# Ledger of designs, part 5: VH-VL binders against Glycolipid transfer protein 1 (GLTP1)

Target 1, 202 residues: Glycolipid transfer protein 1 (GLTP1), of Arabidopsis thaliana (Mouse-ear cress) (o22797)
Amino acid sequence: MEGTVFTPCLEGMKHVKSDQGEMLTKPFLELCKTILPVIDKFGAAMTLVKSDIGGNITRLEKNYLSDPDKFKYLYTFVQVEIESKIAKGSSSCTNGLLWLTRAMDFLVELFRNLVAHQDWSMPQACADSYQKTLKKWHGWLASSTFSMALKLAPDRKKFMDVISGSGNIQADMERFCAEFGPFLHDNHKFLASVGMDDMKAS

## First folded at step 1 (VH-VL)

Design e4 (from e1 with heavy chain Y100S Y101G D102Y S103D S104Y G105L; framework fv_inotuzumab)
Fold by ESMFold2-Fast, scan of step 1:
Structure e4 (fold): chain C 202 residues (1-202), chain A 121 residues (1-121), chain B 112 residues (1-112)
Amino acid sequence: as target 1 above (202 residues)
Amino acid sequence: EVQLVQSGAEVKKPGASVKVSCKASGGTFSSYAISWVRQAPGQGLEWIGGIIPIFGTATYRRKFQGRVTMTADTSTSTVYMELSSLRSEDTAVYYCARDSGYDYLYYFDYWGQGTLVTVSS
Amino acid sequence: DVQVTQSPSSLSASVGDRVTITCRSSQSLVYSSGNTYLSWYLHKPGKAPQLLIYKVSNRDSGVPDRFSGSGSGTDFTLTISSLQPEDFATYYCMQGTHWPYTFGQGTKVEIK
């Protein structure tokens, strides 16, 4: 492949914010979709993560397409649902955005660990990243299942070779962490400001 | 429409095994965990265990560990619960119930119609 | 296992009555995030149980507004503001905070 597995992701990051710093719905969701091929490279270990991310992207995209002008800005979903008193529902776009953001936190932490700890095995990096991000929000059934799945993570050297393509994977992983992380932080900041950032698995 | 459809009633002898099926529709199988809950005559509801079908991994309550096995067939969107070494006190209605999805619910939002398993000589 | 106890075990009521059922857990049901995983189910003979209330006070989709849940920590209440003919059933609370999931013994609501 030309570049690395992150090449489409890094390109997408250029479009997610308006000139005024507002998070744009369609560019943000398109950016999230570029991560699905990255998750595929982990194989069986990331089946649950991929399913979760894909489902939340679909939920948000379906709602966006119902009225693109109204939902041009990402946080409008949350504001509309708070006004309608449905934001805390298990099928809400607010819950969808929160869980999407949390799953992306996990991936950013995973690649941050891979950059920082070149001597860690893939299962070790996955377990550490999961414990710092998704694990605290999962119930015992989901937590035990995710923990077992992550032990199926591929061999690190073979994985790095697969994701490297023709580009500089080290530089692209560093850029992914540095540039994607702030978008997720902005999501958490907004959700926290309206009391929607601490919802548990429902 | 979300629907969980279970197999029909079973009559078994003590020491036999029984395998109950739960066919999921309406997107349930690909996105949610399935739990099994039973109710013996005149008794309350008792959780047995749960499985996440897309992964095939199951968790069982300690009391049933070693006697219960939960499996999933993705091609037919069906979850199975097999209970072995049956005793008369295993006579109960067995329910499958939807437990979790992308949000991983800590409660059961949809239930199968129930399967009566009778253990008698 | 976390013990869950309902009160009363049974009660007799008439259509239009306000019915209150309580549920007490042996341990706090507040999870590390601050959320409380206590749900209520309605069960009729020959039918599957159905969800009424989740996370203490949230009504499931399609559940009539006469059903309400309240409580915190270890003590929880299900209230039916004006009992209807279809509400004569057995009600169960369930805790999902601690492994394994545990149910209350049930409260049977019978016609007077």
Scores: ipSAE 0.005, ipTM 0.470, lowest interface PAE 12.6, mean pLDDT 86

Design e5 (framework fv_inotuzumab)
Fold by ESMFold2-Fast, scan of step 1:
Order: sequence, then structure tokens, then C-alpha cells
Structure e5 (fold): chain C 202 residues (1-202), chain A 120 residues (1-120), chain B 112 residues (1-112)
Amino acid sequence: as target 1 above (202 residues)
Amino acid sequence: EVQLVQSGAEVKKPGASVKVSCKASGYTFTSYYIHWVRQAPGQGLEWIGWINPSGGSTTYRRKFQGRVTMTADTSTSTVYMELSSLRSEDTAVYYCARDLWFGELYFDYWGQGTLVTVSS
Amino acid sequence: DVQVTQSPSSLSASVGDRVTITCRSSQSLVYSSGNTYLSWYLHKPGKAPQLLIYKVSNRDSGVPDRFSGSGSGTDFTLTISSLQPEDFATYYCMQGTHWPYTFGQGTKVEIK
């Protein structure tokens, strides 16, 4: 491939915010879609993570397409659902945005670990990232499932070769963490401001 | 563990209304959409619509719009489908089915079905 | 509406046979997220339909490994590698990509 697996992602980051700093729904969801090929490179170990992310993107996108003018800005889903008293439902767009953001937190932390700790194995990097991000929001069953999936994690060196393509993967992983992280932070700040950042898995 | 239990068979005259229930158990009721699907004698499966029990929002197939109403009672974990202005062609087995809209768009559990017969 | 066409409408088979059922859609079922919402169900008279395969190729929990799904875009296949007595039933595919959701007309698998 030309560039690295992150090349489409880094390009997509340029379009996520309006000139006024507002998070745009369509560009944000398109950005999230560029992460799906990255998750694919982990193979079977990330099947559940990919399913979760893909499902949340699909839910948000179908709702966006029902009224693109109304849902131009990402946080409008949350505001509408709070007004309708459905925001805390497991099938809500609010819940979908929260879990999408949390899954992306996991990926950012994973790549941060891979950058910072070149001596760590892939299961070690995944376990540390999971502990710091998703684990506190999961029940024991989900945590146990994640632990089993780690046995399917790819060899680190083979994985790095696959995602590298013709580009500088080290630099692109650093940029991914540095530039994607702030968008996730903004999502958490907004969700926290309306009391929607602390929901646990059903 | 997960079960969807539907109300019993109904016989109605043309022009009447029928209300079928679907009682959910073994999972968090508000985490899954409930769809209604019917099968007329000798025909295939036909999707009618869905309800989100978390808030009560509904979507109906256009041909049923104005005749179908779906409601949910969270205190009893029960979804209802009411079909009005019944016609002979509404004779069918009606199924409720669970859809995890959160992650996937497929029906993982179904009710046993309710036969609705419309005859004069 | 997106048309979903199954073939054959019926087939006769013996226990141990490999059975193949196809499902074709009038439009691509690939959603913009990359997911393909095509599922397969087994239905017997007097019983609730049962999920077999979701998102083209994923077996539902407890579904025997003789059932497999494959395909992409508009052309999908359900295969039963070695038909068992409990597999004589009607099979339906369903697309969830385009609203309204639509089912194939069904394929009846009968004893030869």
C-alpha cells in the first residue's frame, strides 16, 4: 500500500471540525470508518472490537441520514435524546457515541503503548490499554471474553510490517495518537457536561 | 434464558382490530429493538415495523402506515402490535423478533408466533 | 424496495447431502460502514424462526458448523455441508442494509 494504514485516517482528521470548532457528524463518522482497516490488521483478536465499532458507526450514520441538516453537528444526537428522555437507553445514539469513543480510546492507548514500549508484546500492549480504557466500563463476562481474544493477537513484528506499507509507520502512529486523541477528549468533555459519560455496559 | 412469549390466537371479523402482545424476559428489555414480522398462509416472511422500547419510537413499513400501532410497557417488559381495519389478507402468523440495533441488524430471538384469522 | 430473490424455491435432498441455497439482492448490501447485513434463518411450521447466520458468514451461538454462509455485494450463499434429519425446513435470507427490511421468498428443503 502507498503510505501506511493510517494515511486515510490522518487525511480524514483535517475535516472533522467546522471553522468554529464544532464536531461535524459526517466527517467524524467517515474518520471512524478509516480505522476499520487498521483494526482488520489485528486479525481474529479484534473481531469483537471491529463489530462494536462498526455497529456504532452504522447506528449513528443511519440516524444522521434520516435528517442530515438536523444532525449536521455530532452532539445534536445527544441533545435531542436528552430532550426525549431516551439518551441513557442501550440502543440510543448517545450510548452509541459513548461506546464508539471508548473503543477509539482503547485504540489510541494501544498505539501509544506500541510507540512508547517497543519491547512489549502485542498481548501485553493490548492488556495494558484495555485496563486503562474499556475494562472499568465492562462487566466480568466482557473482560473474560477480551482476555480470551488476546490469545489470537498477532505477532508484533509481523503486525508492524503489515501496517507499515511504504510510509513511516512510527511517525504515523505518533500523529494518530496526537491528533485523534483530542477529538475523543472533546467527546468526553461534552458527554460529561450532560451527565452521559459514566454509563456502564448493560 | 432469553424468551419472547406471544399472546394466543385471535379470530376477528373484517374491519375489526387485533392487538398482539410479546412479553420479553431474560435480558434488559430497553437494550433491544423489537420487530414484527408476519407470514400469510403459503407466503414468505414480511417485515411490518419496529419499536424501540427505550422511549417508544416506531417505524412502520409504508403499506401498514395508518393501520398499525406499536407500543411498549417497560413495567411488564411487553411490546404490543395493534392492527386495525382488518382485511382477509391480514390472516397470518405474526412474530415478534429481537434486534440488537446497537451492534448488529439481525433477529437473534423470535416469539413463537400468534395466528390471526380474519374471516366473516 | 430492495428485492431479495432465493434459489431454488424448493429442493429434495437425502441425509448426508451437501445443500446450497443462493440469495441475490437487487442492490448492494454493503453498508457505508463496511458491514453487510445479510442473515439466514431456519423455519419449521409451528415453530419460531431460528437465526443461523448473520452478517453473511458469522454463525450464531450454538449453530452447528455444517452451516456456513458466504458471498459479497449482491450474491450470497448458505451451505449445509452434510444434511441432518433436523435440517429439513424452509430457509430464508434477509437484508437489513436498506429500509424497509426484506426477506427472500424462502427455500424449502424436503426429504428425497
Scores: ipSAE 0.000, ipTM 0.434, lowest interface PAE 16.6, mean pLDDT 86

Design e6 (framework fv_inotuzumab)
Fold by ESMFold2-Fast, scan of step 1:
Structure e6 (fold): chain C 202 residues (1-202), chain A 121 residues (1-121), chain B 112 residues (1-112)
Amino acid sequence: as target 1 above (202 residues)
Amino acid sequence: EVQLVQSGAEVKKPGASVKVSCKASGYTFTSYYIHWVRQAPGQGLEWIGWINPSGGSTTYRRKFQGRVTMTADTSTSTVYMELSSLRSEDTAVYYCARGYYDILTGYFDYWGQGTLVTVSS
Amino acid sequence: DVQVTQSPSSLSASVGDRVTITCRSSQSLVYSSGNTYLSWYLHKPGKAPQLLIYKVSNRDSGVPDRFSGSGSGTDFTLTISSLQPEDFATYYCMQGTHWPYTFGQGTKVEIK
């Protein structure tokens, strides 16, 4: 591959904010889609994570398509659903955005661990990231499923070789963590401001 | 090597239903949307809709809503498009096509060979 | 729906000729991200359509450098710098910026 697995992701980050600093729906969802090939490189271990991310992207895209002018800015979904008293529903776009953001938090933390601890195994890095991000929002059943999936995690050295194309993978992982993290923080800040950041899995 | 292989030609009566298959290989099936596009004789290309094989979510062009159903079988990496209440104007070659990560502002990088559906009485 | 109109609907050309096909949309195809989602496809009877150009000017992998795309906003062009025998086909532009996706009516490039 030309560049690294992160090359499309790093390009997409440039388009996420408006001139006024507003989070744009379509560019944000396009950015999230560039993460799907990254998840594929983990193989079977990340099947459920990929399914969750893909499903949430689809939910948000379908609502965006119903009125692109109205939903030009990402947080409009949340505002509209709060007004309609449906934001806390399991099928809401608010719930979808929250879980999409949480799944991305997990991935950012995972790559942060891989950058910071070059001696950690892939299951070790994944387990640590999961405990810091998703575990507190999951019930025991989901946590048990994650533990089983860790046994399918790829060999670290082979994984690093696969995600490294013609580019500098170390630099791209560092940029991914540094640049994508702030978008996720902005999502949490907004969701917290409207009381929608603490919903648990049902 | 990416391939999309479609089922063979169909001849149907008006009012019947047709179900066309599209089998994907050479890539991760759930990483890409599959779109359906048709071309009636002597006419241009017309987009019908898409399916996300990850989760089975679908979106259809308004004029086909209520008549078209798209499904995906991840165990066989196969997408199906079923069109009901067939009319003579549904006679067309139907293509499946892979959408490259961008279903809202996208383009199609690989196409199936096409399936001719003829509706005649 | 956003209308996409191609010009000409057909043309006759000889091998070695420079061919230009234009595509006009009824509204701007520039998305808020700054990207413009206009693509070009080559189609021959009995075969699957083939992607040539995506996002206005990007040539798909394996597409010969004689094919180039240009344009902005509502006006776009596909240029074939030196027509080859395998290039006699129908060409379609498509907009993917606005829902639903819409195709131009096609331009048939025929032997003179």
Scores: ipSAE 0.000, ipTM 0.433, lowest interface PAE 17.0, mean pLDDT 86

Design e7 (framework fv_inotuzumab)
Fold by ESMFold2-Fast, scan of step 1:
Parts: sequence; structure tokens; C-alpha cells
Structure e7 (fold): chain C 202 residues (1-202), chain A 122 residues (1-122), chain B 112 residues (1-112)
Amino acid sequence: as target 1 above (202 residues)
Amino acid sequence: EVQLVQSGAEVKKPGASVKVSCKASGYTFTSYYIHWVRQAPGQGLEWIGWINPSGGSTTYRRKFQGRVTMTADTSTSTVYMELSSLRSEDTAVYYCAREGYYDYVWGSFDYWGQGTLVTVSS
Amino acid sequence: DVQVTQSPSSLSASVGDRVTITCRSSQSLVYSSGNTYLSWYLHKPGKAPQLLIYKVSNRDSGVPDRFSGSGSGTDFTLTISSLQPEDFATYYCMQGTHWPYTFGQGTKVEIK
């Protein structure tokens, strides 16, 4: 492959905000779609994470397509659902955006750990990242499922070879963490401002 | 208005290091990548690498790895490119350039610095 | 690395002439998004390069309409419909689809 597994993602990050700094729905969702191939490289260990991310992207995209002019800006979904008293529902776009953001937090922390701790095994990096991000929001069943999935984690050296392609994977992982993280922080700040950042798995 | 202003011309001996600055103004410094491109006398444009001012992540072309270092100072909106172990073939005009994103223009350089001539001679 | 080759390396022209410059890449420049990241720059001695065309055919703001870009895949063209005195310069294409970014070798447009 030309570049690394992150090459499409790094391209997409330049398009997610308007020139006034507003988060754009379609570019943000397209950026999130570029992460799906990255998750595929982890194999069976990440099937649950991939399913959740894909489902939340689909939920948001379906609603965006119902009225693209109205939902041009990402946070409009949350504002509309708050006005309709449905934002806290398990099938809401608000819930979908929160869980999408949380799953991406996990991936950013995972690659941050891989950059910072080149001596860590893949299960070790995954477990640490999960504990710092998703674990506190998951119930016992989901947490136990994740722990079991760690047995399927890929060998670190083989994984790095697969994602590297012809590019500089170390630099691309650092860029991914440095640029994607701030978008996720913006999502959390907005969700917190409307009381929607603390919902737990139902 | 968007501007990239570079430091002045440098004359260096072989084996020395040079550090060129590029000061950005008129936009959000951390939202755009800065690339460095050079042109040796009588030659074409050659891409060196880029830096993300948000977080300081860098990528360098293979031929410059080990000799080039790019850094960013967010407090002054300034990017630096340092090239070490200078050789006569490093004599060139060095440009900083911004990779644009408005109108979804990835993969192009919409604003350039005025250039800095670096001369390497004994 | 993706190689980018311009043709011709130089040409002589008169004011009012139609000028055509070709750029060919060793690999398709179509990105997974469907966009093609090929740009054109004008460069004069003592001045910084200036963006003319981005994404194959889009004129940058303030660029005169005599400049146009076309092409697809691996084959691209910059056309100047009626050459003006200020257009005598070196022109470069650049691909931004594949890492690392690569420039063509340049095409010098000289007075006949």
C-alpha cells in the first residue's frame, strides 16, 4: 500500500471543520469511516469495536441524509433531540455520537500507548487503553467480552508491518493521536455542556 | 490576511547546521500543516517534509532523515527547519508552505513563504 | 515514490499563444475518496511559487480564467488560452495523493 493505513484518515482530518471552526457532519463521518480499515488490521480482537463504530456511523449518516441542510453541522443532531426529549434514548443520534466518540478515544489512547511504549505487547497496550477509556462506561458483560477478546490480539511486530505500507508509521500514528484527539475533545466539551457526556451502557 | 514570513539568507561552512524560521499570521496556526520545499540552483522543486504545529508531529523525506529536524513554537506561531551536516549540494532556496483545507483542498500548497537562500561553501 | 513527469521541459511562445503543458504520473492519482489531488504552480525567479490550479481543474481565487486544468487518472494538462507577458515563468505540477508528495521537473515557458 502507498503510505500507511492512516493515510486516508490524515487526509480526512483536514476537512472536518468549516473555515469558522464548526464541526461538519459529512466530513466528520467520512473521517470516521477511514478508521474502519485500521480496526480491521487488529483482526478478531476488535470485531465488537468495529461493529459499534460502524453502527453509530450508519445511525448518524442515515439521519444526516434525511435532511443534509438541517444537519450540516454535527451538533445539530443533539440540539434537535434535546428539544424533542429523545436525546437520552439508546437509539438516539446523541447516544450514537457519544459512543462513536468514546470508541475513537479508545483508539487514540491505544495508538498513543503504542507510540510511547514500544516495549509493550499488543494485549498490554489494548488493556491499558481500554481501562482508561471505555471500561468505566461498560457493564460487566461488555468488560468481560473485551478481556476475552484480548486473547485474539495480533502480534505487535506483525501488526506494525501490516499497517506500515510504504510510509512512516511512527510519524502517522503520532499525527493521528495529535489531530484526531482534539476533535474528540470538542465532541466531549459540547456533550458535557448539554448534560449528555455521562450516559452509561444500557 | 494569511502570511508566512521567513528568516534571512544564511551562509554556512560544510559540516555546519542551519536553522530557518517561518512565522505564520492571519489564521489559526495549529489547524494547518507546514511543509518545507527547496530548490537548488538550476533544479526543480523538492519536497523535504512537513510538521503538524498541533502536537509537533513530523514526517521527513527519506534522503533527509537524520539530518533534518522540524519544530513548532505555538506561542509565536513559528515553524523552524534545522538542517545539519551541511554539504555544498544543500545550497538552495528553502520555502515553507501551508497545506490548505478550505474548499476541501487537501494535497496543495495555498500559501508560501518568500524563501530563504542557504549557501554552503568552504 | 510516485514519479511525476512534465512535458515539454521547455517551450518558446509569443504573447497571445495557446500553451499546453502535460503532466503524467507513474500511478493513478485518484484517492479513495474519489478526489484527484493534482495541483499546478507558477514560479518566477526571486519569488515564491504561486498556486494556480488545485484538484485537477479548480482555479485558485484570483487566478485569471485563461488558466485551466484538465485530466484524470495519470494524465493531466494545464492550458493557458492566451499567453500574457506576466505568464513567462516555470510551471510545476505536484501530486498530493500519495506520500511523499512529489513535483514534476518543471516546464519553462520562454519568449519566442
Scores: ipSAE 0.006, ipTM 0.429, lowest interface PAE 16.2, mean pLDDT 86

Design e8 (framework fv_inotuzumab)
Fold by ESMFold2-Fast, scan of step 1:
Structure e8 (fold): chain C 202 residues (1-202), chain A 118 residues (1-118), chain B 112 residues (1-112)
Amino acid sequence: as target 1 above (202 residues)
Amino acid sequence: EVQLVQSGAEVKKPGASVKVSCKASGYTFTSYYIHWVRQAPGQGLEWIGWINPSGGSTTYRRKFQGRVTMTADTSTSTVYMELSSLRSEDTAVYYCARGDYYLYFDYWGQGTLVTVSS
Amino acid sequence: DVQVTQSPSSLSASVGDRVTITCRSSQSLLYSSGYNYLSWYLHKPGKAPQLLIYLGSNRASGVPDRFSGSGSGTDFTLTISSLQPEDFATYYCMQALQTPYTFGQGTKVEIK
């Protein structure tokens, strides 16, 4: 491949915010879609993460397409659902955005660990990232399922070779963390401001 | 437009190996997992394993580990399942099925009957 | 492994009847995003299985509205509101929360 597995992701980041700094729904969801091929490189260890991310993208996209003018800005989903008293529902776009953001937090933390600790094994990097991000939000059964899956994590050297392509993977991982992280922080700031950032798995 | 087309019926002797193909068309081959499921006569459906055509990673049900091998050829959009050391209880219809990111099977191949007899 | 059990194993029905099939899992299939990783399939001899319901309650494209899925966690139900001649088949539920994916033993719906 030309570039690295992150090349489409890094290009997509340029379009996520309006000139006024507002998060745009369609560009944000398109950016998130570029992460799915990255997750695929982890194989069996990330099947549930891929499923959760893909499902939440689909949930948000279906609602966006129902009224693109209304849902031009990402946080409008949350505002509309709060007004309708459905934001805390397990099938809500609010719940979908929260879990999408949390799954992306896990991936950003994982790649931060891979950049910072080149001597760590993949299972070690995955376990540390999981402990710092998703674990506190999961119930015992979800946590046990995820922890078992992470034991299937690929060999680090082979994984790095697969995601590198023709580009500079170290630089692209660093840029991914530095540039994608702030979008996730903005999502959490907004969700926290409306009391929607602390929902746990059922 | 999405299609999964499998190879034809096979008759094998105990101890032999069989290799079943599943040719995909109408979608981006590397974007979906391919699963293999079988049904022995008078029995229910049994999941065997899956392959990710992007990178070739596989997961097999424990009872088939060491006897089953799944491979993908991206140039022909074809997945293969090879089952070795065949026994009479391996007689079954074998299906390939496409798994999306929600982990359900939206499209299935037509099935391949594998008969193991002396 | 996650065990999945269907009931009944078989039933006899007439065209126009309401049919209910139950699926029970040994652990919750509800994951972090609020999705239940449970799907339902229709299978006829000599044909490939066909997806009916995915993620517990979503009807697959092209599937008639007489089919519906309900439930969450460990208990799921497939309902056929008014049985048609083409609905005489074996029905399977499947969990995909963790590998190995497991199917229920099947429920055969046959003519009374």
Scores: ipSAE 0.059, ipTM 0.681, lowest interface PAE 5.4, mean pLDDT 90

Design e9 (framework fv_inotuzumab)
Fold by ESMFold2-Fast, scan of step 1:
Structure e9 (fold): chain C 202 residues (1-202), chain A 124 residues (1-124), chain B 112 residues (1-112)
Amino acid sequence: as target 1 above (202 residues)
Amino acid sequence: EVQLVQSGAEVKKPGASVKVSCKASGYTFTSYYIHWVRQAPGQGLEWIGWINPSGGSTTYRRKFQGRVTMTADTSTSTVYMELSSLRSEDTAVYYCARDEYYYDSSGYLAFDYWGQGTLVTVSS
Amino acid sequence: DVQVTQSPSSLSASVGDRVTITCRSSQSLLYSSGYNYLSWYLHKPGKAPQLLIYLGSNRASGVPDRFSGSGSGTDFTLTISSLQPEDFATYYCMQALQTPYTFGQGTKVEIK
């Protein structure tokens, strides 16, 4: 492949914010879609993460396409749903954005651990990242299932070979963490400001 | 098994209203969108709008805005479509349909299960 | 509104024939992410429509492998490689790139 598995993602980050610093719906969802091929490289260990991310992207995209002018800016979904008293619903765009952001937090933490701890096995890196991000929002049953799945993580050396392509994978993993993380932080700041950042899985 | 079961045929006078029901079973009702599509005699399929049962949010085709109302009752897993100010050109078979969900695609943009259809006849 | 037009409006075929139906949209249905928001349906009088193909080329669960979808952007094709008796029906494409979602006018596949 030209570049690395992160090459489309790093290109997509350039388009996420307006000149005024507002998060744009279409570019943000396009960016999130570039992560799906990255998740595929982990195989069976990430099936639950892929399902969750893909589902939340499709939910948000479907609603965006119903009125692109109205939903040009990402946080409009949340504002509209709060006004309509539907934001806390299980299939709401607010819930979808929250869980999408949380799943991406897990991936950023995972790649941060892979950069920082070159001697860690993939299951070890996955388990640590899960404990620091998604685990606090999952019940005991979901946590047990997720922890078992992460033990299926691929061999680190083979995984790194697959994602490297022709580019500098080390530099791209570092850029992914440094540049994508701030977008997720902005999402959490907005959701927290409207009381929507602390919902747990049911 | 996933099923969508609609209410029976209706005959109405011009200017009246009709309310068609669509009862879902075999899946988590609040996890899928329900769309309404109609087919007038000798015509093709026409999309009317969709409802998200989880919160009741709706999107309608502009030509029906102000005449159509979609609602969902989560206690009975039933979606309703009410069409008011009926005209003869509203004579059609009305279908409810569920979005298909696939994580490896854009999802929620194909109708994988359909109700059997409800014939609404508007005549003077 | 995004318009979709099918061709032909009708065709006559025999069991075992290869059938091709085309759908053209007034604007590209290719989203920036690489997905084509185009699905295909089979419809018979007195029955509900049935999903065949979603996102341009993906076969729906339970749909026989003789059905395939191809194309991108503004030009799409549904192909039935070997027509069976149960395939005599009207076929519709639908765009879901943006609301209102719009269907083609339909293609009737009738017995020769």
Scores: ipSAE 0.000, ipTM 0.453, lowest interface PAE 16.7, mean pLDDT 85

Design f1 (framework fv_ucenprubart)
Fold by ESMFold2-Fast, scan of step 1:
Structure f1 (fold): chain C 202 residues (1-202), chain A 121 residues (1-121), chain B 108 residues (1-108)
Amino acid sequence: as target 1 above (202 residues)
Amino acid sequence: QVQLVQSGAEVKKPGASVKVSCKASGYTFTSSYYMAWVRQAPGQGLEWMGLIYPSGGSTWYAQKFQGRVTMTRDTSTSTVYMELSSLRSEDTAVYYCARDYDFWSGYFDYWGQGTLVTVSS
Amino acid sequence: EIVLTQSPDFQSVTPKEKVTITCQASQSIGSSLLWYQQKPDQSPKLLIKYASQSFSGVPSRFSGSGSGTDFTLTINSLEAEDAATYYCHQSYSLPPYTFGGGTKVEIK
C-alpha cells in the first residue's frame, strides 16, 4: 500500500469545509467512508462499529441525494427535521449524524491512545476510548456486547504493521486525530446548540 | 472478472417506452455497489441519467428525466433495468449501464457494452 | 448543476508527443474529478479517479492533476492505441453527475 491506511482520509479532510467554513455534506460523508477500511483492519472486534457507521452514512447519503442543493451543508438535515418535529426519531438524519459523530469520536480517541501510550494493549486502548466516548450513551446490554468484542481485538504489533503500508503511520495517526477531531467538535457544537447532542441509545 | 451484459438494440416510435436490461456477474450484486445509467447521442458526449442501489432498491434520477425514467432491479437474476417512457427523437442514443464503486467516489469502474435505442417516425 | 468545460475539443498529435487536456468546473469540486477514455464503438474506460489516482492497469504515461476548479489529464508520450475521446466527470454533486464535452485525440 502506498502511504498508510489513513492516506485517503487525510486527503479527504481538505474538502470538508467551504471557503466560508461551512461543513459540506458530500465531502464530510466521503471522509467518513474512508474510515471504513481503517475499521476493517481491526477485524471481528469492530464488526458492530463498522455496521453502525456504514448504516448512518447510508441514511445521510440517501437523504442528501433526494435534494443535493437543499442539503449541500451538513447541518441543514438537522434544521429541516427540527422544523418538521422528527429530529428525535430513531430513523432521523439527526439521530444518524449524532451516532456517526459519536462512533468517530471513539475512533479518534482510540488512535489518540495508541499514539500517546505505546505500551498499552489493543483491548486496553479500546476499553479506555469506549469509556470516554460511547459508554455513557449505551445501556448495559451494549456495554456487555462491547466487552465481549474486546476479546476479538487484534494484537497491537500485528495491527500496526497492517495499517502502516509504505508511509509514516505515527505521523498519519497524529494528523488523523488533530485534523478529524475538530470536525467532530463542530458537529457537537451545532447539535448541542439545538438540543440534539444528549440523546441516549434506545 | 466483472461483466455487465446489456440487452439488444431497440427501434421505437415517438411516444413509446423502452426497457433496457443490464445483467451483472463476477461480483456480489447486492453488495455496496451502485449501478448508473449513462447515455450518449450519436456523435455527442456522455450524459448521466440516474443511479440505483441494487441491494436496497433506492434510485436517484437526473431532473430532466424525472417522470419519464424508472430504474429497477431483480436480485434473483442480478439484473438492473432502465425504462424510459414518452420517447422523443432526441432520445436516440447508446444507453450504458456502469458499476459505481460507490456514489461518493463516483467512479464507474466497469461498463456494459451499450444498447442502441433509435427513436424515429 | 456543475458544468465541466473541456479544452481543446480536438487535437491531432504526433506519436510520442505530450498531450494535455484541461477540464474546468463551474464551481469548486475538490478532487472529485474522474477521467475516462472512449475508443470508437467501445464503452468508456476509467483512467483516473480522485483527480490524480490511476485506476488499476492504466499505463503510467497517463496522469491527472488539479483540484478545485482546474484539472488536467496528461499523456506523457502518446502511443497509437491512445487515439480516443477523453471525458472528465465530476462526482461531487448528485444529481446530476456531469461530464465534460469530450476531447478527441487522433494520431497524425
Scores: ipSAE 0.006, ipTM 0.450, lowest interface PAE 15.2, mean pLDDT 86

Design f2 (framework fv_ucenprubart)
Fold by ESMFold2-Fast, scan of step 1:
Structure f2 (fold): chain C 202 residues (1-202), chain A 122 residues (1-122), chain B 108 residues (1-108)
Amino acid sequence: as target 1 above (202 residues)
Amino acid sequence: QVQLVQSGAEVKKPGASVKVSCKASGYTFTSSYYMAWVRQAPGQGLEWMGLIYPSGGSTWYAQKFQGRVTMTRDTSTSTVYMELSSLRSEDTAVYYCARGYYDILTGYFDYWGQGTLVTVSS
Amino acid sequence: EIVLTQSPDFQSVTPKEKVTITCQASQSIGSSLLWYQQKPDQSPKLLIKYASQSFSGVPSRFSGSGSGTDFTLTINSLEAEDAATYYCHQSYSLPPYTFGGGTKVEIK
């Protein structure tokens, strides 16, 4: 491929914020969709992660499309649901945004580990990243299922070859984490400010 | 040659606000680096206050300072500002700006400003 | 919030002796730990990043080790110029970023 698996993602990051620094719903969701091909490169190990991310994107997109003017800014979903006292519901857009953000935290940590620890196997890197991010929010059953799936992670060398394409994968992995991380910071900052950042799996 | 140059010492009365500046040079101000603010009361340890990404203006504040601290930047002058309001005697400290980088190799603060002494006294 | 606990808070050490400072995190932070040196009336200076990687220009007598929750800074042969306060710092993943309480190292 031309560039790396991160090339569409890195380009999408340029459009996420308004001129005033507000998080834009449509560009943010489009950015998140560019992550799905990255997850595909992990094969069976990430089927659960892909399904979860895709479901949350679909939930947010469906609500955005119902009233694009109202939901132009990402955090409006949360504000509206707090007003209606439904934000903590398992099917809420607030819950969807939180879990989408957490899944992306997992991916950022995974790629951080891959660059920091060149001697780690893919299952080792996946397990460490999961332990530090998603695991504390999952119930016992979900945690055991997820942990088993991550053990199916591909061979590291083969994976790196697949994601590298014609570009500099090291630089793109570093840029992905450095540039995507701030958007995740913004999401957690907002969710924490309204008491919605500490919800566990429903 | 990365340099962070801070504004000079300030003396303030309780209840006032202070705005400290940090001018960056030697790198692209709007790149992936953030700017953090860390303070140190006389004889005490380092206390993280918050950070700002000059590129997008995104900020994160430590819970202790939430509602009193505001971090801003001016991309035309490569300068970050930290404003602390409702000052108390306990806010007497040296205030540092520090350049940070968050990536898949973990974050770090590599270069620090010289510090700005803020004294709050009646 | 991730809490970093440093031990000891003070050491008085004879020149050329080995100094060991520990830093313990309240939860796993991988290798996202840094060590700073602060001399009196000066800004902190980065010594070690990523738990064990020396920053440019730092003398080889300084080394870092550890991962997860337990980290160590070692000065294998203390020089007079090393009298300073040492801080560990975590910048794991997302803010808030926190510092240890510091360890003051003094020459006997």
Scores: ipSAE 0.000, ipTM 0.432, lowest interface PAE 17.5, mean pLDDT 86

